# Designs tried in a protein design chat: VHH binders against O-phospho-L-seryl-tRNA:Cys-tRNA synthase 1. Part 1

Scores and structures below are computed, not measured.

Target 1, 364 residues: O-phospho-L-seryl-tRNA:Cys-tRNA synthase 1, of Archaeoglobus fulgidus (o30207)
Amino acid sequence: DFINIDPLQTGGKLTEEARQALLEWGDGYSVCDFCTTGRLDEIKTPPIHDFIHNQLPKFLGCDVARVTNGAREAKFAVMHSLAKKDAWVVMDENCHYSSYVAAERAGLNIALVPKTDYPDYAITPENFAQTIEETKKRGEVVLALITYPDGNYGNLPDVKKIAKVCSEYDVPLLVNGAYAIGRMPVSLKEIGADFIVGSGHKSMAASGPIGVMGMKEEWAEIVLRRSEKYKNKEVELLGCTARGATIITLMASFPHVRERIKRWDEEVEKARRFAAEMEKLGIKQLGDNPHNHDLMFFHAEVLYEISKKAKGGRFFLYRELKSRKIHGIKPGLTRYFKLSTYGLSDEEVDYVLNAFKEIIEKYS
Structure headers, positions and changes below count from the first letter of each chain, unless a header shows other numbers; antibody chains are not in Kabat numbers.
ipSAE, averaged over its two directions, is called F for ESMFold2-Fast, E for ESMFold2 and O for OpenDDE. V2 adds 0.75 times the mean of E and O to 0.25 times the DockQ between the complexes of E and O.
[cut] marks letters that were taken out.
Atom coordinates printed by the task and the answers are left out, and those that the model quotes come from them; centres of patches stay.

## First folded at step 6 (VHH)

Design p03 (from o3 with D31Y Y57S; framework vhh_7d4b_2)
Fold by ESMFold2-Fast, scan of step 6:
Structure p03 (fold): chain B 364 residues (1-364), chain A 121 residues (1-121)
Amino acid sequence: as target 1 above (364 residues)
Amino acid sequence: QVQLVESGGGVVQPGRSLRLSCAASGFTFSYYWMGWYRQAPGKQRELVASIDSSGSSTNYADSVKGRFTISRDNSKNTMYLQMNSLKPEDTAVYYCAADYEWSYSGDFDYWGQGTQVTVSS
């Protein structure tokens, strides 16, 4: 009855299979590759071990994969494993705060690759190369991170060219695909990067927090190294890394997620149609144009001007959308906001577009 | 008419403190995200500190983190910047800014005229 356009939630909506799995297997079991036992060993569609060690690596296009307690744990595990005294990580300016904080926690110095100005906000291979080159003058660069796409503009940088740049400078690359993995096709091997990270609760139709990480075999021996004393425990993941409910919903949704990424071109066309119709209302889509993702960032001077005169001030838009059963735009935003069309039907897209049209007409 | 009026600037010795105030009028202050920018001769304008409409979230530039504290009093339509352990590098014109919506890009709706802070021995 409600239409949700929140980018954090559109790719995380549970499948029916995940809802049923949550009811059947969602007890307080601890689940991981090392501790799968008892009743959880009966899960056969897919078996937990096959999911982690065969299906997930194939899906991510990598040699080795793990499930983590969110994308943040995955990023920290990589950063902490590669950290050295006075070393640097180079990451894009459009990165999620959790990437920056993970680097701080790992004791890494941080250099940000600048985005281009309004209206594009792009991370270019050229700016990436320049930032790596300048940072190498200050110290060793142990890792680069690219957000693909970013969570604000929905920009998809030229990740293959960025991977080539990193390779030319002998810097391993971590692709943060929290808004890509489970929504669109992505392959670590096709990109030519070293690590990839996804978010199950954002983009893989799973309960959160849950993440996935993939990597090349040579890095697995470093990042997934085992405790000296506790031979069955990986140091960076601190033992059991995922809780039963979250991994089980991820696994139950996985067959559907595997198939839905094949229809990514339909999601891109839907987003482009939405953006084109918003432009007719004077609401401009910023970032990549033509846009290549379901997450879109808009500049709405028309709504900002209305907010100066409307009863309720800046909260008018949130209230008008809520009265029409539309959720997802942060309360108080009018001039700039982001939204997602992922998984919406054509009827739902038309309903949202008509809501914006009616709101503008009401206050005109 | 919207007005932002800065006060509290001046000349001080290194290690001393100053408190800047920004008095706002002509708009509903409690709806606005507020910030302090500074600009030194020959340098680009930089965001020093920002505070959301409720006063619950703050952000600081790395160069001032731990030394400066931003606060606001919505009942008095006033924002403050407490500047401790001042350094010669803090010498700049400080601008009060107001933005109806939360923005990380620093494209503020309203600006004050600025107040000079000079830290010299």
Scores: ipSAE 0.000, ipTM 0.182, lowest interface PAE 18.7, mean pLDDT 86

Design p04 (from o3 with W102G; framework vhh_7d4b_2)
Fold by ESMFold2-Fast, scan of step 6:
Structure p04 (fold): chain B 364 residues (1-364), chain A 121 residues (1-121)
Amino acid sequence: as target 1 above (364 residues)
Amino acid sequence: QVQLVESGGGVVQPGRSLRLSCAASGFTFSDYWMGWYRQAPGKQRELVASIDSSGSYTNYADSVKGRFTISRDNSKNTMYLQMNSLKPEDTAVYYCAADYEGSYSGDFDYWGQGTQVTVSS
């Protein structure tokens, strides 16, 4: 059996309940809260409508929620709804490429909030404020986006201060929580932002693609506006939500997800222990320090030097880890790489740490 | 019994070329990664170039990229290193190395005796 440390997969591992749901409900159903008839009408704990319209808003700390075909659809729905000719979106430099591409597709001009340099790579409220101010000189800023956390460094910016900055400039804020929602506690109301999006297949133990979107009531009339012809169909969602199997696996995992976020402090302590032990091997954790997330980015000069003399060159680390039944570091990476400890047992963490130690000792 | 025998070393002037050969025996050559290492007096042994069992992947040290070319002929059980534009700092003993492709080792298990390359006037 393999240990998986890939940040894209650690939070998306299906629960046993979700695996059983996938087998039971895997037929080619089309599902939304307006078309749950026949066999889907038998789902009563909860009904699909109750999950979307009552349980998700409470979980996200918002007024209104939807499921989407991934976080990408959610981001595009918000951006497209707010887009105006020659308007701007301000987003952090650590954003996922899909945030940038969604803004391009929506016809928005893009201004990037710069990150600080090595070793921190931080997005600060100050740089956010400066970027909004400078961008307003070029045109209307219709939206700001903050990635919380980012998928490269696992940095958790001061999202409450960033929300305050956006509010002071009268700019609505979208929180991209693809690596937060389903892993850690997060509340739109507590943050003070306008929109929040999550990824079910990355962080909510669900089959993909599936996302969640939450917003303040004030935005629902704009973002969730209905078709002129098809009065029960929402324009930005192209009428219906995610396909049956994906939403049903999300629902099946949801009780487990609600409980696991209560143990976030244990995941943070696990990540900090892992980072401290890696530092003893000469492998430095970059980004936030102390680190506050399971996703960590490392600088490993020792592994880079080994790659210069190893048989497999840049691929030696991937091969050495695979021989020890560890997946998750991309083939060819040695000097810089990211990984996740989310959901690992203490024994699994120790096994991975010992693997890095043995690899370094082997080549010394 | 694995044997790796290097040939083609010698004394050469700067800017000239040499071709090293490594003849392999005692194993199924087409199943093995092959590589060239070098060691100059007072320095650590360094990887010069490596090639996978099929010849589809090659890797080069930055110091030799664009000047050296590694290749192999599985029908002849032989690996080559074409060394162009030789510099005095290329002076070293050059070692042929081999390891099984299915091994996830980052190091080579089998080594040749080495061949001296001297770049001087």
Scores: ipSAE 0.000, ipTM 0.271, lowest interface PAE 14.1, mean pLDDT 88

Design p05 (from o3 with W102L; framework vhh_7d4b_2)
Fold by ESMFold2-Fast, scan of step 6:
Structure p05 (fold): chain B 364 residues (1-364), chain A 121 residues (1-121)
Amino acid sequence: as target 1 above (364 residues)
Amino acid sequence: QVQLVESGGGVVQPGRSLRLSCAASGFTFSDYWMGWYRQAPGKQRELVASIDSSGSYTNYADSVKGRFTISRDNSKNTMYLQMNSLKPEDTAVYYCAADYELSYSGDFDYWGQGTQVTVSS
């Protein structure tokens, strides 16, 4: 009933196949690609094994892939595996908080690559190189992380040049593709990075928490190292895929996700049309221009001015949108906000645009 | 009536530290973004640092990253700027500013009177 423009949820909307799978597999416990028992025996020639070891690596453009308990586990597994006493990780300033927290948990020192100022908020290869060079004077840099795209501005940095920079400094690169994998085409081998991480519940139409990770073969022996006593268990991931329901929803949605990424140019065109129409209302899209992602960050001086006069104050926009059955902008935001057009029909896009137009006209 | 009162400015030698304070009254401090701007003679006013209503998000000008730290105490209606490793180029009048929303471009709702910071040998 509601149109949802929350970037956190637009790529995570379940397919009908995933909803059916959730009902079928809602009961259960942890699933691993090395074992199935009882109810899980109904999964023949385990699609779980084929999915993880054949389908997922091909999809990610990597040598080796795993399913994780969210992108958070994937990032921590890489960071913890590479961590050394007093070592550093270099990550972009636009990173998700869970990347920063994973590094803290792994005992790594953190250096942030600064973003450029308003209106672009860009992470440049030049700033990446400078940050690595300066950080190497302070200690060993064991990992770099780039958020591709970031979750606030929807910026797609020049990830191939960033990968080249990292390679020139002999630093492995992890691409956090939580808002890319499952929405747009992404290939680890085409980027030239070492690790890639995705979020099933953000961008692969799956129930959460569920994530995917891919890596070059050279890293598999380190990151996916096995227990000395339990030879079928990987130390960082325990060899267990996830909860039965979450991986089954990911797998059920996967054929649709593979097809939808082929239509990424349509999603980009939709986002650009949305931004152009918002600009006619005095609401400026910030970050990359022309924009190359469905997640967009807006500067709305007109809405900020209205909030000073409106009875609801800063909450007026949230209330006006909610009354029009639109969710996704946090209560209290007026001047700056993010939203996503991913998966919206042209009619839904027009409805949202008309809502902003009507709200502005109502208060003019 | 809204008031923003800066304190902590002064004259210091290069390499030393100052802490600026901004005491706010007449509005619900915890609802507002806060920021520090500075203006040196003959230069444009620039945003030095900003902090969101909760204190969870901070932003800094490239020229001060790693040297300055912005913070706030909502229980005391006060915002701070810790200025370390001061340089002669940091000499300016520093203004406390309050904005109902994030303001990156210097269009804050309320401004303090300013406090002079002079870094000289």
Scores: ipSAE 0.000, ipTM 0.213, lowest interface PAE 14.7, mean pLDDT 87

Design p08 (from o3 with S103T S105P; framework vhh_7d4b_2)
Fold by ESMFold2-Fast, scan of step 6:
Structure p08 (fold): chain B 364 residues (1-364), chain A 121 residues (1-121)
Amino acid sequence: as target 1 above (364 residues)
Amino acid sequence: QVQLVESGGGVVQPGRSLRLSCAASGFTFSDYWMGWYRQAPGKQRELVASIDSSGSYTNYADSVKGRFTISRDNSKNTMYLQMNSLKPEDTAVYYCAADYEWTYPGDFDYWGQGTQVTVSS
């Protein structure tokens, strides 16, 4: 009914298989790879053990993988495992607030790698190197984190060069791929990083909260260390992987997700076409140019000027879009906003473009 | 007629505190994002701190984090900057600014005249 352009939701739309799985398994089942008994023996698409231990590591390009209660738990598990008194984590300024808060919770000091100025907002390997070097003068740097892409501009930093920088300083790197894993091809081994994290409910067509975590074998003994009393339970996950209907929806969507990432070039072309048409309306795409992701950040002086005289004030844009059955731009935003074209048909893209054109013409 | 009027500037020794106030009139203050910029001689203006219309979101430049606190009182149409542990490098003209929509990397619609802060021994 509605066309949804909210970046938070475009990659998380459930497959039909996941919707049916949610209905079938929505009763309060706990499920993990040690709990496959009774009705849980019937989980076949894919089988849970094979999913976690074979399919997911291959998909992430890593040695060892787990599912978590959201990307937040995955980030905290890595940070808490590596935390030492007075130690530092270096993370990019474009990071999601949950990365910052996870570091605070782990008791880590935080150093932010600055982004470049308008209009690019880039995280460079050079700024990453400088921040690590400066932070090492203040204390031990136990971890670096890069957001790939970030959730505001949709920028894809040079993650391979950043991984090389971190390696040269002997700092392990965590790639936060919440808006990449399940949308585009990503491989931990190809990047050369140590950890990778994804969000199932943002980018893997799963019901939330659900996340994925991948790592090099050398880190598994530290991050996935087992309870002293309960030998099959992992301390950082407070037991064993994610539990409940959310993991079943992730597993049910997974065959579709593996296939859809092969069409990433089509999503990039769609985003670039959308941005080019918005530019003709006086709405400029900021960040990476040419843009390489479905998440885009726009500067719209024309809409901001309209908001000053429109009856609805700053809420005019939200109301005009809603009346046209378009969701996704936060109420009150006019001058700057983000949106996603992920998973939209060409007809839906054209509908959204025409909506912006009609709105501008109405108030001209 | 929109006006932003800064007060509370002055000369102070390193390590001491100052509190700046910005009194706003001529617009619906509670709908606007507010910020403090500063400009030292020969340099461009830089954002020091910002606060959203509700007061729930604040942002600070790295150089002032832990030392400066921005706040606002919508009932009094006033924004504040509490500046603790002042350093010589904090010497600048401080400008109050208002924007109808705060969105990082936002730009501000209205500016005050500025108030001088000098940190000198």
Scores: ipSAE 0.000, ipTM 0.293, lowest interface PAE 12.1, mean pLDDT 87

Design p10 (from o3 with S105L; framework vhh_7d4b_2)
Fold by ESMFold2-Fast, scan of step 6:
Structure p10 (fold): chain B 364 residues (1-364), chain A 121 residues (1-121)
Amino acid sequence: as target 1 above (364 residues)
Amino acid sequence: QVQLVESGGGVVQPGRSLRLSCAASGFTFSDYWMGWYRQAPGKQRELVASIDSSGSYTNYADSVKGRFTISRDNSKNTMYLQMNSLKPEDTAVYYCAADYEWSYLGDFDYWGQGTQVTVSS
């Protein structure tokens, strides 16, 4: 009954198949691609092994893929595998905090590639190159990370040019596609990067935490290295994969996710229409223009001014939207906020636009 | 315009009691979860107790359960923390916090400036 515009949730809504799978497989199964005994032997569409070793690499455009306990484990696995004493990772300033924290946990020094100023907040290939050059003067750069898109502005940087820059400096590149993989077409091969990471519960209609990791063949021996004692166990994954319900919901949603990414142009046009209508209300979409993603960041000076005189102060917007059955803008935000139109019908988009129009008219 | 003002802190001997108050203004108090946090020098901030908008649900840290009681008076826009059987390890700056939706990560809408509680001989 409510419309949800929270970017953390719009791409993670379960398909009906995944919801049924969650109920059927909700008991605490521990799943790996070697586990085919008893009830796990019933999983035939696809078999777990075929999903991980054939379907997932084709989907990600890579040589080798794994499922992980969230995108966070995937990022840590790559960073930890490449970490050396006093080594550096170069990552974009728009990165998710979990990328920064994963690097800290891996014992890596961190250099941030600065974003451009208001209104664009862009990560450029030029700033990437400059940051790598400066960081190499301080120590070995073992990895670069680009967030594609970022979770604040929904910006899609020129990831192919960034990959070329990294290659020219002999630095492997990890593409964090938590808001891309499962929403839009993405291929590691076409980008020319070394690693790619996705989030199943953010963008692949799966129960969380669940992530996907893809890489070039040359990195598999390093990142997916096996235990000295337990020859069929990969060190970075600490043995078996995530609890069965999460991987099985990912697999159940996968046919739908493969199909829905073909309609990405419709989501982009929907976002652009939404942004154009918001602009007529005095609410400016920031970041990439024209915008190329469903996640959008807005500057709403008009709503900030209203908050100074409205009942409930800065919480007026959250309360007005909630009274209209709209969730997703963080309570207390008025001047700057992000939202997502992903998966909304045209009628739902028009309803949200009309809600903002009515709210502004009510206080003007 | 939004303010959370703590009072009732001070220096006490072990085994004694203090009552902290948090007076709220500039928002609709009765719509908000309220909580008490504390931070000792050189340590991270930790949740002590929380109370829902109606006052019907309360939550306590294990270290204070049975000794501390959180309450609120929505007609006075005030939240309280009754602290009994105080221990030296309860020494900290105590912060009032308000959140429209109670966050497990401490990502709160409003914070007070804090009030010092010192339990020493």
Scores: ipSAE 0.000, ipTM 0.129, lowest interface PAE 17.0, mean pLDDT 87

Design p11 (from o3 with S103D; framework vhh_7d4b_2)
Fold by ESMFold2-Fast, scan of step 6:
Structure p11 (fold): chain B 364 residues (1-364), chain A 121 residues (1-121)
Amino acid sequence: as target 1 above (364 residues)
Amino acid sequence: QVQLVESGGGVVQPGRSLRLSCAASGFTFSDYWMGWYRQAPGKQRELVASIDSSGSYTNYADSVKGRFTISRDNSKNTMYLQMNSLKPEDTAVYYCAADYEWDYSGDFDYWGQGTQVTVSS
């Protein structure tokens, strides 16, 4: 009965079709394109092969796609495949920790593209170009990575211009779309990048861990290269392709996900309305303005001031929201916090807005 | 293997009805737009009717509006065309077609082999 505004959970909420599929097909089967036996491989509607080789590439706007054991496996597969001794990856400062750790594990040196200062926290094409140029003086740049959007501010950088910059410097670009793929329309071919990665359990209404990856045909021979001994096994991916239970929930949710991305402009309008009403309470939306995503980062001096006099101190906001059946703001945060309006009804949005208004009025 | 199999065609008198069926296999039927095309001898193939993946949106050629009804049953992987008040000019081979996203291009992912409908006295 709780309203959930946690950005990690709003886009990953299972559809009813996915919940039923999990109950019916949740036994621990491994699935792959080269295996034609096992209960999940007997499913004729939908066939797993058609999903991976026809539907998913069309959805991502790419030549070749795979499902992975989370977005982290997808990023590591690309980075490890392209890694060379003493080589560099250039990635934005707003990147998820798993992008940074994947690069470390692949043995790549890391250069971070700096974000602009408060209040925007933007990753610009200009800073991207400068970082690539400076890093090339230190060694070969084998990959660039842009987080689109980032998980802190919900900023959507100018990804098409960043792709042009990377192309000009002859650097392949990986778009980390963990908070975009399954929420908003995204096409690798329209961006002009080389790789795209999504998270099924964050943004595609699937049980985790599950990820998706797409790429240009030229990279498939490198990233999806096969074992010298086991000709049906791709070196970079764990297992056959994906674990049965997680892929079947992804597949069951996929028709709804394809439909919901067509309504992305409604989610953006909802987020902008929410931010405008919060601003009237003295709670400022930071990052991109106007905002173009459901994930928003707020600066709330009014709540910080209340925390100095309220019983429970900095935990007062968490307690007040929980008492109103709202979950998703990390305990102890008052001055700065992130939240998501994704998938909320207009009534739920109004309820959350009223909760903030009532809390401020109570302590004023 | 992807297949679209039409049935229900035949010879019928003017003013009578026929129901065509298209049975689909080898792909996720509920994700695809479905349509009926027809082609008479010496003419180009024309769209008769289309239906979206959910069955909520339908489109009809002006020549068949009010006479033909397109429907689908996603639980049975089957699409139908109910043809009422048939006219001699409805005589054609009728083709079932499927596309991941309908876009007016006519570049469909999958086509059936066709079924003959003949309206004659």
Scores: ipSAE 0.000, ipTM 0.115, lowest interface PAE 24.4, mean pLDDT 86

Design p12 (from o3 with G106E; framework vhh_7d4b_2)
Fold by ESMFold2-Fast, scan of step 6:
Structure p12 (fold): chain B 364 residues (1-364), chain A 121 residues (1-121)
Amino acid sequence: as target 1 above (364 residues)
Amino acid sequence: QVQLVESGGGVVQPGRSLRLSCAASGFTFSDYWMGWYRQAPGKQRELVASIDSSGSYTNYADSVKGRFTISRDNSKNTMYLQMNSLKPEDTAVYYCAADYEWSYSEDFDYWGQGTQVTVSS
């Protein structure tokens, strides 16, 4: 009934296949990666073992992959495995809070690569290099992390140059692709990084929490090390990969996700068209320009001015959009907000654009 | 053991039709991009037609567009090429090929042995 423009949900909309699989196989403890015989072998989804050990590594462009309880668990598994006393992780300032918190939990010291100022908010290879060099004076750098793209501006940094910088300083690189994997083509091998992480419930049409983790073979012995007592159980995953209905929805959606990333250029064109039309209304798209992602951050002085005199105050925009069956902008935001056009039809995009136009005209 | 087996080739007169089949075994067919390639003596191998894992997206070489139709049946692990209005320049060995749809490898995962198509009077 409604149009959803929330970046957290646009890439996580379930396929019909995922909804059917959830209803058929969602009861209780439904799946386990290591339980591939007996009763669980009869689940009518893509085979779990083939999905994790063959299909997923090829999709991520890596040697070894796992499914996790969200991207945050994958990041923590890498960080915790590489952590040592007084060591540092270098991560971009645009990172999700869960990257910072995972590093804290792993006992790592944190150095942030600064973003450029308004209006671009960019993470540059130059700032990455400078931060690594300065941090190495303070202690050993065991990992670098780049957010590709970030969840605020939708910026896609020059990840190949950043990977080259990390390689030159002998620092392994983790690419956080929570808003890329399942939306756009991404390959660990082509980037030249060491680890890659995705989010199923944000970008792979799956129910949450679910994530994917990929890595080079050399890191698998460290990150996926086995329990001393339980020979087939992996320490960082507390035994086994993600369990339950979430992995079933991920597997059921996966054929569709593989197909849809081939149409990424259409999503980029859609986002650029949306941004160009918003600019005509006095609402400026910030960050990368031209923009290369469906997640966009806007500066709307016109809406901020309206909020000062409207009876609904700062909540006027939320109420006006809701009355038009549009959800996804956080209640109370007017001057700055983010949204996503991912998966919207051209008709839905035009409807949202016309809603903003009508709202501005109403209060002008 | 992985295998792709082509069938349906032969000798035909110009303007006639042939239907090629490629039967696949030993891998998850429904996860693979499939294609028909051809190679005439002394020439490079060229893509004739391709089809994605779902069968929703197809691509054709300009020389065969409107005359050839590619299709697949995932329940039977089989891909087809319907070749209409055949011309002498269509004479070649036709190969089916399979690549994991999201593979970043430069090489194809699997190739058939080929089937000869000869268009002559």
Scores: ipSAE 0.000, ipTM 0.107, lowest interface PAE 23.8, mean pLDDT 87

Design p16 (from o3 with A98R; framework vhh_7d4b_2)
Fold by ESMFold2-Fast, scan of step 6:
Structure p16 (fold): chain B 364 residues (1-364), chain A 121 residues (1-121)
Amino acid sequence: as target 1 above (364 residues)
Amino acid sequence: QVQLVESGGGVVQPGRSLRLSCAASGFTFSDYWMGWYRQAPGKQRELVASIDSSGSYTNYADSVKGRFTISRDNSKNTMYLQMNSLKPEDTAVYYCARDYEWSYSGDFDYWGQGTQVTVSS
């Protein structure tokens, strides 16, 4: 079987508990945390209600939490709730496209906080402040969004300083933690932001799509406002939270996820070791240095040069890695690519490093 | 004024058992995940076992699965670690910890002072 280095999947591998839960509870049960009956309500480790209303808020460091159909639904729920005619959202240039598209769908004008140039690609508190100030001259800024970390470079911006900047401008801040929540310790209260979203299928060892959303109590009445007719149904979630196999796998994996984030320093050390060995092969890690995340972006001029001469052209790297049972680098990429070491054993890391070494030696 | 006080450590021969206790005060014990960590000389602190607020979910390090059992009594504000089939490599200082919530201290909130467990003749 394959070693998977795809950043979208390394944090989303199901635990043994989640696989067992999927087999036991995989039927299409449609029970929400407002229901008092149903097969999923018979789950007691934890009960769905306790998970959503007690355990999840504590895990996220927030007052109120919900499970959503992916981080995308969570971001849209916040943006749509805060949207006003001609209003603006300020978001970082490193944001995932789904953040941009959610803002478009909510009818918000978008201002992007620029990243610094090669090789750092950083989102700074200074650029955040400048963008907010400039955007306020054009209209009301109802929300700011920071991607923490981003999904391209794995950069961890100074989110506490960014939160302070947003607070000083009276702009609520949404932290997109799709690659943080479930991989590393994150607390909304410690950051000082207003909203936080995570991705269960990317970083919480759950089947997708599933996400988590956390917020300060002051926003709950706005974002989680209830239907006029159906008093137990929340408008932004179209009634209830996520249901079925996805929430079951999230809940079953949660004890493991809860504990694994406490070993984040080991994942950072693993990533730094991997990057240092890649540098010896002429493959440079870009973004934050020293790097503080498992998601890494590489500049591989050596592999680009090989692609010009190899029979497979730009697809040579994909084919060479696939032949060695390594999956996760997009077909056709050679000069620039991202990967993740999250959850890999030391043996798996060494296998991947050796594969790159052998490929370069083969074509040198 | 969060306080965590460990007890039950000592010297024990290989293959025998010890039960550690952690008495908690200064917070609503039933609201928090709790854990046992250990630190052997020259090594980093590692999580041994954790338990959710209700006592229904437990996690164990692979090195102790099947040998150690974590439990809690919310009515007594106390957490336990039953350690069976002890091995020399289990020798460490064992720490009771409250899981971090609203913490400014890093990846843990509050720790006890530790209790020494030594597995030898």
Scores: ipSAE 0.000, ipTM 0.119, lowest interface PAE 21.7, mean pLDDT 86

